# Designs tried in a protein design chat: VHH binders against E3 ubiquitin-protein ligase RKP (RKP). Part 23

Target 1, 188 residues: E3 ubiquitin-protein ligase RKP (RKP), of Arabidopsis thaliana (Mouse-ear cress) (q9siz8r82to269)
Amino acid sequence: KLHGDLDVSVSQREGISVVHHGVGPPIVGLEEFSICGDIRIVKPPLVLESLALFSSARANACIWKGKWMYEVALETSGIQQLGWATLACPFTDQKGVGDADDSYAFDGRRVSKWNKEAEPYGQSWVAGDVIGCCIDLNCDEIYFYRNGVSLGAAFTGIRKLGPGFGYYPAISLSQGERCELNFGAYPF
Short names: E, the ipSAE of ESMFold2; O, the ipSAE of OpenDDE; V2, 0.75 times the mean of E and O plus 0.25 times the DockQ between their complexes.

## First folded at step 16 (VHH; framework vhh_7aqx_2)

Design r1 (from p2 with E102L; at its last look DockQ between E and O 0.89; V2 from the best seeds 0.77)
Fold by ESMFold2, look of step 16:
Structure r1 (fold): chain B 188 residues (1-188), chain A 123 residues (1-123)
Amino acid sequence: as target 1 above (188 residues)
Amino acid sequence: QVQLQESGGGLVQAGGSLRLSCTTSGFDFKHYAFSWFRQAPGEEREFVGAISWSGGETYYADSVKGRFTISRDNAKNTFYLQMNSLKTEDTAVYYCAADRGLYYTSPSEYDYWGQGTQVTVSS
């Protein structure tokens, strides 16, 4: 688990904003020890491919208050589960982002949102799409964008957390899926 | 850890019925699409039918359409093949297969398979 609050001036300079609301390094990447399955960085810094049948990972930064948005540029358009998870949510060869209580995902291949169970949500995605994954802890919502257009609130009433235990960007990929992660933030 | 196990095969007279079950363990079942394949001696595995991860879509090979029905029961981690109006041409070993999210008509797309159950249809 990373510790410490990010400095505001560093966060703004590098496109990330986690001010008294989270913990993580000034340049956010993957938490390597979180990787379940087999995720490779095929192009630095964060173009990823799953080599196992089902792989999951989370970022090395989280928030428990405020807003954060990250982006996923899809290189392939198959089964991916993109969203947010806490450290309490296990990753296994069967369970990834969206498959536990404090875990929330959008999957544009199955056009569904996942929090233990599935519900219809969003739009079908294609390679080249950019998916925005947003968490808003002022409103207790998670919502997604496709190519800059809101898909609407996916989850409401999400559980509030406290300092030192927050929501991390997290992704799960079926075999051969590729995407590029951008953990920057935009102003909230 | 993950397993698929077929059951319900046997000898049946032409025109009769059988119900095959594929019981699974270790899967997060609700994510999975499931398919049935069959294989006669000396032949390659042939697609029979599939059911989507959500259960809202089923698809069948032309040779069995209207006679066979696939269903799933998420509470029991099991899916089924109801085979009616059986013909001697339906004689084969039947296999279940699983994919996390999608179904396919090609056996080469699947990594998860059962051991097979023999169905023999006598004239």
Scores: ipSAE 0.664, ipTM 0.843, lowest interface PAE 1.5, mean pLDDT 88
Fold by OpenDDE, look of step 16:
Structure r1 (fold): chain B 188 residues (1-188), chain A 123 residues (1-123)
Amino acid sequence: as target 1 above (188 residues)
Amino acid sequence: QVQLQESGGGLVQAGGSLRLSCTTSGFDFKHYAFSWFRQAPGEEREFVGAISWSGGETYYADSVKGRFTISRDNAKNTFYLQMNSLKTEDTAVYYCAADRGLYYTSPSEYDYWGQGTQVTVSS
């Protein structure tokens, strides 16, 4: 099952790094300083709700080599943009994941993928859906899953980046949207 | 700062036409669905029509269907309400509204609003 790709061993592979600010083993979670808007942790550790009109955040881990997937369980099915972003992707009250060159998102509410511009992609999602967000830098592709079923390649030919400049799991949530992030348990 | 500004309103005779514009700034236009509402004196604000974020879909109130057309121009950050075959009952203040990605018939669901423009249709 897809959860097999979300294990500690995957997170410890070369090409993935966790930004650790505290004491103890590094844990993949939200990078607090990346948050634009207002995100409430409804239930620890990673059940999130956006209280602002539009909130964005990145994880504290990035990938620049290999393959990585994280899952988003949708508690609500409104406008969410889920995917991958580099540090160069600006988060503002209007800009989120998918709104920059090296930023890529799937939005199942609008049945679209976003990379600066929108294109049709995937399926409509509903509350309860689990969205898999996969980046494969071996193939330079990003693709998404809905409840374990592949939606196909969303993006191809994504740019390879060097260490420290990788892609971060990233989400943007409209007001009232809720989701649970799963980065593959405790990676380090 | 987010701004929506209506223009193109005025006085017109029944059977005539007007084209309203809503010029926007301060937000990412391409992400938003847009709607027109109107409010006559003493009445509640009512949904007129909407255009989807992609521009691929439009929806109209039954009272204006076949007469009104909504369009958008992403390059100009502007969307429009073409009103044909106007009737006296179309007299109202017309408001443009924006919501990220979705449109609604309920005014409470919208993120941003214009100040409104008066449309008066005389007999």
Scores: ipSAE 0.810, ipTM 0.895, lowest interface PAE 0.7, mean pLDDT 92
ESMFold2 (binder alone), look of step 16: mean pLDDT 81; pTM 0.836

Design r3 (from p2 with K30R; at its last look DockQ between E and O 0.86; V2 from the best seeds 0.00; counts 0 for: pae E 2.5 > 2)
Fold by OpenDDE, look of step 16:
Structure r3 (fold): chain B 188 residues (1-188), chain A 123 residues (1-123)
Amino acid sequence: as target 1 above (188 residues)
Amino acid sequence: QVQLQESGGGLVQAGGSLRLSCTTSGFDFRHYAFSWFRQAPGEEREFVGAISWSGGETYYADSVKGRFTISRDNAKNTFYLQMNSLKTEDTAVYYCAADRGEYYTSPSEYDYWGQGTQVTVSS
């Protein structure tokens, strides 16, 4: 299932919770308070550029069951770490997605997956690529897509977590890197 | 705080060998590619060589290829420059540098730098 404009009550039943700040329907987007570093919104709402050496952020959607995906359209093809992280994953000037337990990332620049340690995975990406980030908590797997083609299971045996403690879409961007996040606003 | 510290420099006769070390702290060593640069008096800082983040690839300037070797030890957060068959023209201040995931021949692309260590090769 894709992220998008989800009703919080419905989302909770489906294994997702969208953190909503303010008035109006909850919309899946970037959680501003999660941002470590300096991220410029090049084009609202979700075209991002990192101005700091290393910037990280999570979406405002917590997933603890089911199958979910979001896409990242790469405007640049440098060091980006794309995937899923829990709230326990620290974002610092040196740490991002994939650098902690229960944090998982794909980096197509280095053709690697990250979960504290790096392992070879996937394919090199180029600007213009659309990276699908999928978490399947039915099978406890994470896998990624490049332009709609599966790159295979990146991580297996990921830990199941309870409501409110689940996984968030998360990205880390090196300086100058740009991408557009799609949580369901556009067709996959 | 990020720190890079070179060591192992000194005076050596032509044909001799030195091993430089760059000890790092304050960042995740595993994410970074590392490079060595050198600067002789009155000259621009020049690329010597680099090692990839994974350690699987190395690159060297033509002037040092076959004589210099770069390696890394993730457990020690240290990477090295083994310099063999040293020449007088290798005399310079040697700098270590770090960049997240990539290496460059241009100094301006690097995130962090050491303070440098003097290498003097006498005839």
Scores: ipSAE 0.838, ipTM 0.910, lowest interface PAE 0.7, mean pLDDT 93
Fold by ESMFold2, look of step 16:
Parts: C-alpha cells; sequence; structure tokens
Structure r3 (fold): chain B 188 residues (1-188), chain A 123 residues (1-123)
C-alpha cells in the first residue's frame, strides 16, 4: 500500500531537529517514549513528578549546532540531575543524566556536576529556583544558570557529534521530585 | 537487581571489637548514602550511624558516638561499621540501608535494606 500511518515526523532547523509523534505543529516537549522509571505530568503542560525511586527522560529536540537553552523551574529542592544527553545515553533504574560519558548534568542538591564522575560545581538550589541549562556547540561547552546568574562553564571540550547525532535536553528526578520544564513558553 | 548483604556479625565479649561489612551490588554505588540501623528483640529499628554519598560527612547516634566508625570503599562497593568498646546493650541485629544521595535517621525513609547480621555481646 502507498498510504501509511504516520506515527513520527521530524521538523528540522539550523542546529535543531524536533521529533513529533503525531499530527499538528511540532513543539518541543517531553519525549514520552524515552521515560525510564515513572515520570508523570502532574500539571499541564510540563510540570513533572517522579513516582519511581529514580526516573529519567529526554525532550523530543536534538541539538547538533549552535547555542541553545532550556529552563527548569524547581518545585522541590531534592536530588535532580539536569542537563543534556545523547540518544545513546543509557537510562536505567541506576543511571540517568550525567552518569555516563555521553551525558552531562548539574545537581544543585549535591552541588555537583556529573559526567560519569562528580565534581563540585554551582550553588545549592531551593524550591522556586529557575535553572537554565545551556549547550553551546559553537565552543563545545555546557553551562548552567541559577535565576539568571551564570554558574560558570560546567563542561568544556564536550564530545562533538557527527551528522545525524546530537544532544537532547534531559532530566533525572529522585522519587517525589517535581519540576516544570520550559522550552521557550515561559521566560527564565 | 539491587542487593545489600551484611556480614561480620557474631559473638564478642563486652569491651571487644567487631567489624561489620555491607556489600552492595546492582547500585551505582558512588551516588548512595548509607546508614546502619539495629534492632534488639521487642524493639523498633534504631539508627546507629550514616555516611554521605561523597564520604565527606558521617553522623552517629549519641549511644555509639566515639565507639563506632563508619567508612566506605567505592572500589569494593562496600561500606563498614567498626564497633569498638562493645557493651551488652549493643546486642542486636544490624541492618544496612541505602538511599540515592541522602541519609536519614528514620528507617521509614529507606527502600533498600539488607537482611541483617546478628551481633551478640556477652558479659
Amino acid sequence: as target 1 above (188 residues)
Amino acid sequence: QVQLQESGGGLVQAGGSLRLSCTTSGFDFRHYAFSWFRQAPGEEREFVGAISWSGGETYYADSVKGRFTISRDNAKNTFYLQMNSLKTEDTAVYYCAADRGEYYTSPSEYDYWGQGTQVTVSS
């Protein structure tokens, strides 16, 4: 048959690819099929809670060029690992964003940055804080903001990826942690 | 699947020493804080001591402070309780517990537990 059911599409601009699993305008949001553990939208559009002991998910946007940012508004202030991951980054009940070589995270409860190993970085966070998560592929850096103030470069010389590969906004949440993702719908 | 296994329990005379181990598997050990609890017959589990995920912080119940020491060895995925100057009141089943990132003094905060090891301190 020449007709088929369309269950995925891609919207591509300079440096970003957005995967969309339906009909309608492509928007950046959570990739529900990426969820490891149990993450639920407890308030639309993107207020999330982890119901499992440790949960991870990626957005549906792949960044392969340029400078990009998303925001995380913290509703709780416990253990979360916020940052960037490749599609190949393994999410398991024990490993999330920053726990392998191909992902990078900031955790403001433990005041650490994670890329396989932990190093001290940043500031302690509190509920109500807005964390900016930035990737700059012009200079191969990842850095974070707290309430609009730079925490400094977290990672430099991040792994360059070939055509068709890139980094996704990605988060990991401990049980009961809640946050709101903002991919440009709300100012940071 | 995650596992915690205590070992090193046994019979010891009052004033003696004993070293407990909690060996873990299936964890990403470097993320975890660990605690020791104990339970005497007819009692609730009570907090003994804890070590932070980074190893930079330890905390002890007043009843054991100065006598017990907690440590961790990330290379062996194991944490320890060194028990010195043991008293008959230290007789209990000792349990290890784990949490990703935090330690607590309340047993209700933990979802990962070992099966326990008996420590008996004789007069």
Scores: ipSAE 0.489, ipTM 0.767, lowest interface PAE 2.5, mean pLDDT 88
ESMFold2 (binder alone), look of step 16: mean pLDDT 81; pTM 0.833

Design r4 (from p2 with Y104W; at its last look DockQ between E and O 0.89; V2 from the best seeds 0.75)
Fold by ESMFold2, look of step 16:
Structure r4 (fold): chain B 188 residues (1-188), chain A 123 residues (1-123)
Amino acid sequence: as target 1 above (188 residues)
Amino acid sequence: QVQLQESGGGLVQAGGSLRLSCTTSGFDFKHYAFSWFRQAPGEEREFVGAISWSGGETYYADSVKGRFTISRDNAKNTFYLQMNSLKTEDTAVYYCAADRGEYWTSPSEYDYWGQGTQVTVSS
């Protein structure tokens, strides 16, 4: 079913772009089989912690057309790589979101954006911040927000794979990093 | 499997120079900050210097400032310690250490270490 990241909270927010072309379950969560390293849900539904030195995971929903935004509420403010990845993006104990051609990340500890290499981008983050992770496949752009304020387009001309082969919300966490994912279950 | 391996140690006269290398494998090197530590017999590991993940920052213990230089070569997955104007008090086993993203002056913050290479500075 094409019911990805939509829920009552997201659909009721004025000015938030919604997913029109995606695939996933009615309630978006983590794809447990995508986990590399050791990511645990330490508080339901989606408060995550990395127990390994470096861990990565994808959501169980994607889009290939239109726009989607998810949010990450930071409980810690260390090194995390937050963004978007395709199914083809390999996760290993060394490579996570933003470490391949087909994945893109923001890291507010190192104040950088990642797609194979790093470039300065955004603002430093602190615990309590809410990071918006947005993909716009109408314009082939990825951009991020900090506490509702745009940080500007991070990536343009992003790599596409065609219908049915989309981008998933994806995160990588250093050891002990903790965050809460919100695919639309919480007000913004 | 990640690995760090020091090389380039040896015996050198005071006032001389050595270059140590730390060759890495299995790391996604560009993410890592690297540090050098040293340890004399009966002492704890002592911070020598570090280089940031981006290569844009270096930091040195006061005892080696102006004499030692850390650099990195991402294409070779290797970082270096150039040691000039060596003194007998620089005699120690030198270790490289790695952290994904940040460097630290405390040895307890590191999970990745090399085996060490002996540097002996004679009068």
Scores: ipSAE 0.647, ipTM 0.826, lowest interface PAE 1.5, mean pLDDT 87
Fold by OpenDDE, look of step 16:
Structure r4 (fold): chain B 188 residues (1-188), chain A 123 residues (1-123)
Amino acid sequence: as target 1 above (188 residues)
Amino acid sequence: QVQLQESGGGLVQAGGSLRLSCTTSGFDFKHYAFSWFRQAPGEEREFVGAISWSGGETYYADSVKGRFTISRDNAKNTFYLQMNSLKTEDTAVYYCAADRGEYWTSPSEYDYWGQGTQVTVSS
């Protein structure tokens, strides 16, 4: 494991907050109200498929201090934008992760990183790849991994935000794309 | 609302040139690959060419390779088909199409389509 498991205990860490709805311990998962488009949970809790042309969602947890990493196992290798977004990042039928300020994504299909505009980054991904998405607010950097291998710093000088305004794990999926999110529930 | 609108079609003599434009609105232009298709009467819609989302790559059908060129202008949300050395067999309705980040030779893969513009090449 590159940065250790993220579990329910991460919500108690300084700099990380889990938005909890209802009764019981807070669990990091998909924030249903954040979903734009149409996402099917193929296998609970976090195997996802986009049924709409373009679907976006964020987790129910954010980070504003420290380091956090989550993994995305690709079941398909088409257009997916994986990374981090703030609440201010709009999700629409056309806009997803990486398409706004303070929103950052890696797209291995197009071998690009996205922050409003695209730049070359990383490697092409294939089905079966596990993409690590890491944010380091100690260094104000975002970097991605492919199957445990660092692809280097994707973004530097990311803006630090206050409590409750941090970065959320976020994904955007083109139609038919499938992935499994791992916030620490599975070994990585 | 998503819209793709072709323009620049018309009547031209064999050996002549036309430039088609596809003006788009209602979607994030920079994310999309764009393609041109054409359909002659009684024929199936066929792939003409495509340009990648980045504009760095183009692909053409063998029948138009060396004669047709596709380009894009992100600032204008428009992409183009320059048609040179036109032949009578190029006569068709030309359609522009868009897909997020990918281009395909199959029409069924595309997200959005224009209404088409008539190109007629006379002998």
Scores: ipSAE 0.760, ipTM 0.875, lowest interface PAE 0.8, mean pLDDT 92
ESMFold2 (binder alone), look of step 16: mean pLDDT 81; pTM 0.827

Design r5 (from p2 with D111E; at its last look DockQ between E and O 0.85; V2 from the best seeds 0.77)
Fold by ESMFold2, look of step 16:
Structure r5 (fold): chain B 188 residues (1-188), chain A 123 residues (1-123)
Amino acid sequence: as target 1 above (188 residues)
Amino acid sequence: QVQLQESGGGLVQAGGSLRLSCTTSGFDFKHYAFSWFRQAPGEEREFVGAISWSGGETYYADSVKGRFTISRDNAKNTFYLQMNSLKTEDTAVYYCAADRGEYYTSPSEYEYWGQGTQVTVSS
């Protein structure tokens, strides 16, 4: 990511918009201005750690159509809320991913899915696991995977939104939690 | 701004019962696990018991097991300590503490605390 640049662009194709700096293919990464709490990149490019009691952040990619996935490699196995949120989701010291309308999370420590309330879902996670976070706006569903194995549809009937109102990859981390974000081998 | 406030303390004869409440505000309550601690004069805070974020698990110090019960009411943003068969050794200031998602037996793990309520058990 090109820190400190004022040369900001938005690239858009087939249901995704990416805010990026410079010229060339867009690169999906962490939107540092979205950080609530204290999230640091502790190993480039995207190994993250929460230094505050509860921290949240989103990527610079907005999904409003089609099917998209990102992966989270867990370095710790405590409380994390991994998923998808719109810009309307208010990140605060009390609310993160899954704690508002149009905000959806899986948490494998508490073995729950979150959309304002918790429901049992998925499997317990351990350090070293890779969690797939999938949104499918053809079917209006959100799915999660653990180590390539589907955990089933977590949320159905999610709102279909437009380019300015779509869903962002988003995470919340309890203090000391670490994970690595992976948005795929090729930029869109 | 988050707050925890204990209530329900007072003077009770040995063998009696007392119910403490911890009323919370500003928390997203359903995420939180809650614990009770107590402190007698000149002593460190001692773990009493805890309830998980979901309410599905409770855990008690051996000294109170079978006599004390912890519960939570998410609709009222409140959790409780029901104390039965009280002993003079239960005399202490009782504190509630909160953590987003986990409970601990060590006071040093908690950021959020109430102000305390005095329980005095007379013989």
Scores: ipSAE 0.681, ipTM 0.846, lowest interface PAE 1.3, mean pLDDT 89
Fold by OpenDDE, look of step 16:
Structure r5 (fold): chain B 188 residues (1-188), chain A 123 residues (1-123)
Amino acid sequence: as target 1 above (188 residues)
Amino acid sequence: QVQLQESGGGLVQAGGSLRLSCTTSGFDFKHYAFSWFRQAPGEEREFVGAISWSGGETYYADSVKGRFTISRDNAKNTFYLQMNSLKTEDTAVYYCAADRGEYYTSPSEYEYWGQGTQVTVSS
């Protein structure tokens, strides 16, 4: 694949670390301790719905080198902020991915990208769309896809970080929003 | 905690003007769309107008279109309702409301509300 998958098979690659809290092989999924708000797993393992007004979560995979992508299949098309965040990005009832330094998100409902502030970016999304979230730390850029079509570079000159301080796949969902995360379990 | 507080209401003669303010705290202002509603005695709360999260779009009820203007100031966490050419039928309690990124004409869709400010237009 042109883009790296965030699955268990890539957890041993240079530039990625999967946080494992249990016994067995590490699997990329939601980091439960990162969840702010209330996220229901509608269908295991990664079909999510936000029950709180605003819910945020990070995956358990830290990326600090290389090129990586995950996909989000939208079941609803409301306000979702999808992208990448470091551990320093606070998740609160008001703050999610894209709302801090070194945190970057695409919001197709508002046709904007977020890094503390909003700027126009991308296209409006609809239910059924698959959003690709790509981070390229070779080029220090983040860009997104809609249904396999590139929306162009969203962020450039992102800061390079060291092991353990890298970027995590991260999502923030308004109440009632639903999506399915794909970290490589399915081809894309 | 989230707070919305209206101000600027009062008594005004028909044809006059008022400017209402809604000062907010406790949430990330830049993410929210804002709306004004009003409720006259014995009537249902009705949509007056809204401004998008970006401030780039506004929407008004037909009854106030051309007379009322909504604006926002992100630096002050405040949004406004400029009311010109006021009519006696504009008399109501005016409420400000907020929702993350979306505005609605239905009151039930909003997360946060102010306590309201009385606007009375006399003939």
Scores: ipSAE 0.808, ipTM 0.893, lowest interface PAE 0.7, mean pLDDT 93
ESMFold2 (binder alone), look of step 16: mean pLDDT 81; pTM 0.830

## First folded at step 17 (VHH; framework vhh_7aqx_2)

Design s1 (at its last read DockQ between E and O 0.91; V2 from the best seeds 0.80)
Fold by ESMFold2, fold request of step 23:
Structure s1 (fold): chain B 188 residues (1-188), chain A 123 residues (1-123)
Amino acid sequence: as target 1 above (188 residues)
Amino acid sequence: QVQLQESGGGLVQAGGSLRLSCTTSGFDFKHYAFSWFRQAPGEEREFVGAISWSGGETDYADSVKGRFTISRDNAKNTFYLQMNSLKTEDTAVYYCAADRGEYYTSPSEYDYWGQGTQVTVSS
């Protein structure tokens, strides 16, 4: 009478598609099969640390319409690339979030925004900061916040993509970097 | 797989010049800071100089300031050490090293190294 294992399932709603592995309601979290390098949950629910020299991962939520935000609480203040990526963004030992087309990151250690190349943006960060990562597909823009204060539009004119091909919350961490992901409600 | 390869070493008279190159492959070069170190027999590796990931900052050991210049060419995935006014005390094996995002004066901070190139300065 017990339900057998499920391989994968998809839950879709207004502007978001969530993939989860198993039974029960869809929960937005880290997509373990997306991990390149070595990212571990060192404190539940989602305090992450990179054990490899460079690691990347995506959430299991795809955003294709509306306005959405997630937060990253920094436990360390070194090199991290925080933002949004499509499935086409290759995660390798050399490339992460912001290192391909339709892939966008803020890096507060280098005070730069990344989309294949760097441009100055934002403010330097310190441990204890909360970074808001916002995508607005009504206006085709990506914004970041530091401790609730807007850093301004980072990217404008981002490509609008269809269901199943949208943007995922995504992070890249240098070795020893730690942060906590918070996927609260996805406001429109 | 990433690789760094030094070239340009050799024998030179005191007061002369050499230009070292470090050619890289497999790196996403624009993310990396690069450093030169040197080591004489029986001594520890010594910081020589570094260039930041953006190219906007360079740093040099006091012993080489004003004589050595580091530069980078992102289009060629290569960085350089121009060594002028060479002294016999500059004789060493020169190594290039890389780190994603930062440079350091301590060799223990680096995991990516070249194999080294010998520079010998005769009097």
Scores: ipSAE 0.690, ipTM 0.844, lowest interface PAE 1.2, mean pLDDT 90
Fold by OpenDDE, fold request of step 23:
Structure s1 (fold): chain B 188 residues (1-188), chain A 123 residues (1-123)
Amino acid sequence: as target 1 above (188 residues)
Amino acid sequence: QVQLQESGGGLVQAGGSLRLSCTTSGFDFKHYAFSWFRQAPGEEREFVGAISWSGGETDYADSVKGRFTISRDNAKNTFYLQMNSLKTEDTAVYYCAADRGEYYTSPSEYDYWGQGTQVTVSS
């Protein structure tokens, strides 16, 4: 467990809210309560591995305005779905990021983008790649980077949502898949 | 709960045809690649063929190439094995299998399996 304290604080600024469980300054990280499946922190703080057949999780940051990005360093290059999802998007043993309305993912293994249905997008990824996941709510777009190179707009016309209903960084990992999340330069 | 159920097996004469179906439920069909395996008595389970998640790619064992065809119907959550020009050596229990996004020739890589259906090809 990443957080042993049940104390919850919310840090809010324009366009973003961070839910912090515990004491200290708000830090963007994995929201443990959002985890569906079985995700192990193989290396703190944010190297993750799915032990279940399919695991999904959100970060503890809700975005409803502005431009934001996080990065995912791929330790493995299998089926991962990386991107953004609202709280309304259900995570189940079968459903993850990109499998519902207002849920958007890039899957470089299948060279596809997902929003309920798959469409061709991007390039194949390999272990070691750093995937940038960007949401621009000024332009209502989501786009991804591979190793700092833009893959172009993946999704356009995404809905604007109000505070608390916005988009969360979200990942889905097939069994054995590993990645490292980086929220260090979250404001973009 | 995830379920895979094979159907369409039975007894057929050599040179005949069968169409196996694997009806699925409990998972998001569109995400999965599908495969057929078979196991003859006293033999190991062997790869027969597969179809990619998108349906754009298929692969077959050399022993069945040109005779067997795999297809999928996302609307029905079902995929198929069309078996033509059947041979006595095709006699086996046929299993359908599913894996999220990828297919493999090794059975150990698959997430879900059917119970199998017997196919018997007589001389």
Scores: ipSAE 0.885, ipTM 0.934, lowest interface PAE 0.6, mean pLDDT 93
ESMFold2, look of step 17: ipSAE 0.663; ipTM 0.834
ESMFold2 (binder alone), look of step 17: mean pLDDT 82; pTM 0.836
OpenDDE, look of step 17: ipSAE 0.872; ipTM 0.926
ESMFold2, look of step 19: ipSAE 0.656; ipTM 0.826
ESMFold2 (binder alone), look of step 19: mean pLDDT 82; pTM 0.833
OpenDDE, look of step 19: ipSAE 0.875; ipTM 0.928
ESMFold2, fold request of step 23: ipSAE 0.673, 0.647; ipTM 0.841, 0.831
ESMFold2 (binder alone), fold request of step 23: mean pLDDT 82, 82, 81; pTM 0.834, 0.833, 0.832
OpenDDE, fold request of step 23: ipSAE 0.884, 0.883; ipTM 0.933, 0.932
ESMFold2, last read: ipSAE 0.649, 0.640, 0.632; ipTM 0.827, 0.823, 0.821
ESMFold2 (binder alone), last read: mean pLDDT 82, 82, 82; pTM 0.836, 0.837, 0.835
OpenDDE, last read: ipSAE 0.885, 0.881, 0.885; ipTM 0.934, 0.934, 0.934

